# VH-VL binders against o28187, part 2

Target 1, 226 residues: o28187
Amino acid sequence: MDVEIVEELSKMLAGRKAVTEEEIRRKAIRCALKIMGARLVGIDAELIEDVTCSLIDCPITLKSLHFSEKVKIGDVLFYHPHVIKPEKEDFEQAYFEYKQSKKFLDAFDIMREVTDRFFEGYEAEGRYMRKYTKDGRNYYAFFSTIDDTFEDVDIHLRMVDEVDGDYVVIVPTENELNPFLKFFKQYSEDAKRAGLKIWVVNPDEKTIDPFIGYPKDFRLLKGFKN
Key: E = the ipSAE of ESMFold2; O = the ipSAE of OpenDDE; V2 = 0.75 times the mean of E and O plus 0.25 times the DockQ between their complexes.

## First folded at step 2 (VH-VL; framework fv_cilgavimab)

Design c3b (at its last look DockQ between E and O 0.03; V2 from the best seeds 0.00; counts 0 for: pae E 20.2 > 2, placed apart)
Fold by OpenDDE, look of step 2:
Structure c3b (fold): chain C 226 residues (1-226), chain A 123 residues (1-123), chain B 112 residues (1-112)
Amino acid sequence: as target 1 above (226 residues)
Amino acid sequence: EVQLVESGGGLVKPGGSLRLSCAASGFTFSNAWMSWVRQAPGKGLEWVGRIKSKTDGGTTDYAAPVKGRFTISRDDSKNTLYLQMNSLKTEDTAVYYCTTGYDYDRGWPLDYWGQGTLVTVSS
Amino acid sequence: DIVMTQSPDSLAVSLGERATINCKSSQSVLYSSNNKNYLAWYQQKPGQPPKLLMYWASTRESGVPDRFSGSGSGAEFTLTISSLQAEDVAIYYCQQYYSTYTFGGGTKVEIK
């Protein structure tokens, strides 16, 4: 299972010459969802860390990418393959990914906490995917970014059908609305028809609002700020 | 021209609170890492804390002596850096400098400094 | 935390003579992969805020005279003023920015 995730992650990062641990971690979570689906609820944090490590310090398969070299630029640590010398553009791309990843990872715990409060009274389990259960009703919450959700829309649509309950993707607010507009324009109809829900957490305000879809439990509606 | 102008300094009693502000201009503030550095009278420079750009996560780091008491924040819409100082001690007496690093390619040294604002903590 | 130690605390040098300031870090601030030293030097003249003189241990900031030079690698560094000028009277500080920031204790440079 770990190897499968690592291989998927390697595919996702194919062609990259420089990465950060933050980026690897963020994308590892995405790959874990792809490979494990609803089983992701049952995994511990160690899996993601092991997968992350496998691409840098502790390779587990020869088929995976190995970013064995590290270089610090500013206050950011970059990794690159031994046989490749990254160019300036490669580091710039990596830095961009780093910023996105760092933002998400920094907000992760807050998103989970806000979501837990939202599901007050529900039994909860899981980290990267959290299952909320009450009175035979299940909600599966996956934490991501709107951009990653956009890229992984097929996976999320699959998850709607896979889980025995409702499936919701929790994403943090963005500085701009463009990423949300982009998703809405392209996938809002498909998402609605499929029953995909996307809710937005504001980590600063510690609030949650619906972007696409509403909970079936009307009692949860009061948990939304707007 | 890069300008950093500190304000908010003054006299405060031990245990009191004070909020410093730094107005920045002449560069893209939202992209800059900002720091506070203080200097006690007749003493050397001491780094107080740092806040990264929002795009870089907006995270903060603090020196051990001020951790838990001081909070650094920023308002990019106003090009302003803040230092909230709580539970002030006499040893916090210093000129507080607002500083900036503007380019990660340089490794984020402190490229520019304000004139500083004096904070005196005394009973 | 990385501790920075400067020596001497004070230095009196005649005009036109060489001034040498040493800085030592408790651990290496050289990143082996890029071979760069995360070490900066600052100049603080009386009544003024500090000014960045040198970064990457040996790269002069724009506008800094050629008589200023930085050298060293790893955990030992040196700032040299080849020919001390009157306007160079100041306190000089080394700083690591490898992990957050830490300043040396400073070296006061005066004219003999």
Scores: ipSAE 0.000, ipTM 0.492, lowest interface PAE 14.2, mean pLDDT 92
Fold by ESMFold2, look of step 2:
Structure c3b (fold): chain C 226 residues (1-226), chain A 123 residues (1-123), chain B 112 residues (1-112)
Amino acid sequence: as target 1 above (226 residues)
Amino acid sequence: EVQLVESGGGLVKPGGSLRLSCAASGFTFSNAWMSWVRQAPGKGLEWVGRIKSKTDGGTTDYAAPVKGRFTISRDDSKNTLYLQMNSLKTEDTAVYYCTTGYDYDRGWPLDYWGQGTLVTVSS
Amino acid sequence: DIVMTQSPDSLAVSLGERATINCKSSQSVLYSSNNKNYLAWYQQKPGQPPKLLMYWASTRESGVPDRFSGSGSGAEFTLTISSLQAEDVAIYYCQQYYSTYTFGGGTKVEIK
């Protein structure tokens, strides 16, 4: 299973000459969703660590990208393939991705904490996809960013049909509204018709609000800020 | 200890040809981008051209005054950089330095220089 | 092509006084995503190859005395020698390494 995830991650990173560990971890989580779907509930941090390590240290498949060389620039550690020497533009792209990845990863535990509080009284299990169960009702929550959700929309639409309950993507607030407006304009109707929910956590205020879709259990509405 | 040692300089007539060599040691030559920089007597530094590592495409870039006349090549098995100079002109008279321009820790300035070899183009 | 312009062409400074060399690039050499200026300074003493003095505009290479400092950002840069010493007599070059390599014309620093 981890071979399939590594191969999918290598496809996602194809053409990249420089990356950071943070970007690899963020994207490994997305690839794990694509490959495993609802089974991602059973996955802890070790799988993502193993996948990340395989792209940096020792490939586990002939199709794996291997970012074995490292370069420290300022406070940021970059990785690149042994036979490819990145140019300045490659490091600039990697730095942009690093900032997005670090913000998401730093906020991850807070987003999970806020979501757990929202689902107070539910039994919770899982890390990167968290299953909340009460009275025979299930909610599957996947943690991502709005930009990643835009890129992965087809995967999330598939997940709505795959899970035995409701499917929710939990994303953090952004400093600018443009990514949310872009998603809304392009995909809000498809998401609403399919039953895909996207809720937004403010990690600083520790609040959660709907962006697309409300829970079917209306008793949960009291947990939203608005 | 990084060392770059140029050789092959000398006197040549206008229209002639000359090949410079640069022997490299103390670093992984096959991973490095290598450059030639020249300095005419009493004048400033002028970048001549660069060859990328094979893994970065092995491509060359040249300054306009030498494009089409000079060819940079490398032999990674011998840790040697070459500059083939054809159709030489009197304005090509200079000390030619071999340099490296791929040091990640300092943001890739030209931080290792050879002693230079003098090329004199005169009748 | 990024054109590098140095001023002055030569500079005579009394021992122990400040020397200031200016460098202007035709384009910004600041990458905003990593906030680094790809600007280097080189010192060339008579009869010697150039030596890297400063990189990232303001960071001294190992072994360079602290009387040398670099400043500026974007397209305008300055090398300052706060108290000129006899061994500082040299030609100084700025150089962009944002896109290939281009040197300024050089500034000869002499004791007055």
Scores: ipSAE 0.000, ipTM 0.408, lowest interface PAE 20.2, mean pLDDT 86
ESMFold2 (binder alone), look of step 2: mean pLDDT 92; pTM 0.938

## First folded at step 7 (VH-VL; framework fv_cilgavimab)

Design r32
Fold by ESMFold2-Fast, scan of step 7:
Structure r32 (fold): chain C 226 residues (1-226), chain A 123 residues (1-123), chain B 112 residues (1-112)
Amino acid sequence: as target 1 above (226 residues)
Amino acid sequence: EVQLVESGGGLVKPGGSLRLSCAASGFTFSDAWMSWVRQAPGKGLEWVGRIKSKTDGGTTDYAAPVKGRFTISRDDSKNTLYLQMNSLKTEDTAVYYCTTDYDYDRGWPLDYWGQGTLVTVSS
Amino acid sequence: DIVMTQSPDSLAVSLGERATINCKSSQSVLYSSNNKNYLAWYQQKPGQPPKLLMYWASTLESGVPDRFSGSGSGAEFTLTISSLQAEDVAIYYCQQYYSTYTFGGGTKVEIK
């Protein structure tokens, strides 16, 4: 599974000349969902650390995507392949990805905390794919961003059918509405047809609101009404 | 309690125009996708068109017989749906129903209906 | 467009008798991602708006008597009233909601 995640992540990073540890972690989580599906519930946090280390610190492989060299710019540590030298544009892209990834990673723990409180009284297991269970009813929550959900929409639509229960993607608020409006314009009909749920956590206010799809158990709606 | 109340129907000559309104209450109108369905006297049901919520892009879809002549719009501040009917034909004579497919868990059947308003296009 | 065809156009049955209405779609209304049929049934009594009876081909709407049942999958569907009551006299419509909405022509159920 580690090898398959590294291979999938390598495809996602193909052509990239500079990356950060944060970008690798965020994208590894997405690749883990694609490869493992609902089995991601049983995956330890250490898997993502191992995937990150495999791409950065691989001592054995002479791969084009081996990010073995490093440069520090303004307290941000960038990694690049030994044989490929990054240009200014490569660092600008890597910094953009860094900011997106840091936002997600900073929000991850609070999104999980807020979601756990929403499912108060349910048994919870897993980290990146978190499963909530009560009275034989299951909810599977995957943590992402709206932009990544846009890119991965085909995976999330399939997950609705793959899980034994309800499936919801939890995303943090954005400064602008544009990423959410972009998703709705392109995929709202497909999402609603498939029963895909997308709930939005405001990490600052610690609120959770349905953006697409309401829980079938209306008792859970108490958490959505602020 | 969900309520939908249509108004604006009446008698109009071929080539004329009418605007129908639908006042909604008892649910969060701004989140709902809304449709118009018509029924000619003694005939079956025919879907006219729909409008999505503003958060879902506010886009509209129309049945072929009305496309280019009818326009659906909404005013979320007034919880009101509109149907602007232009270039009316005798074939447009029908009771027009306002309806919502708001219940996401049912996957879009038309679950709430108004009482309808009669539009007669004659002479 | 998905074309919906109902049969028969009208049906006369005695009180307590079984009534069966058929509905055919020009293409499958089964959505592969969730294995659900996007097919609903409506009841319309004279002077009233249509009332949702059933969705997902066989799931009864709240408050609908259990003598109503739905069956079928893909492109062929059936509505059954196991023991017709006087209050069931109405026109029944099937409707696909897989790609926008289209209705069947209706089946008038009468007591004979």
Scores: ipSAE 0.000, ipTM 0.429, lowest interface PAE 19.6, mean pLDDT 86

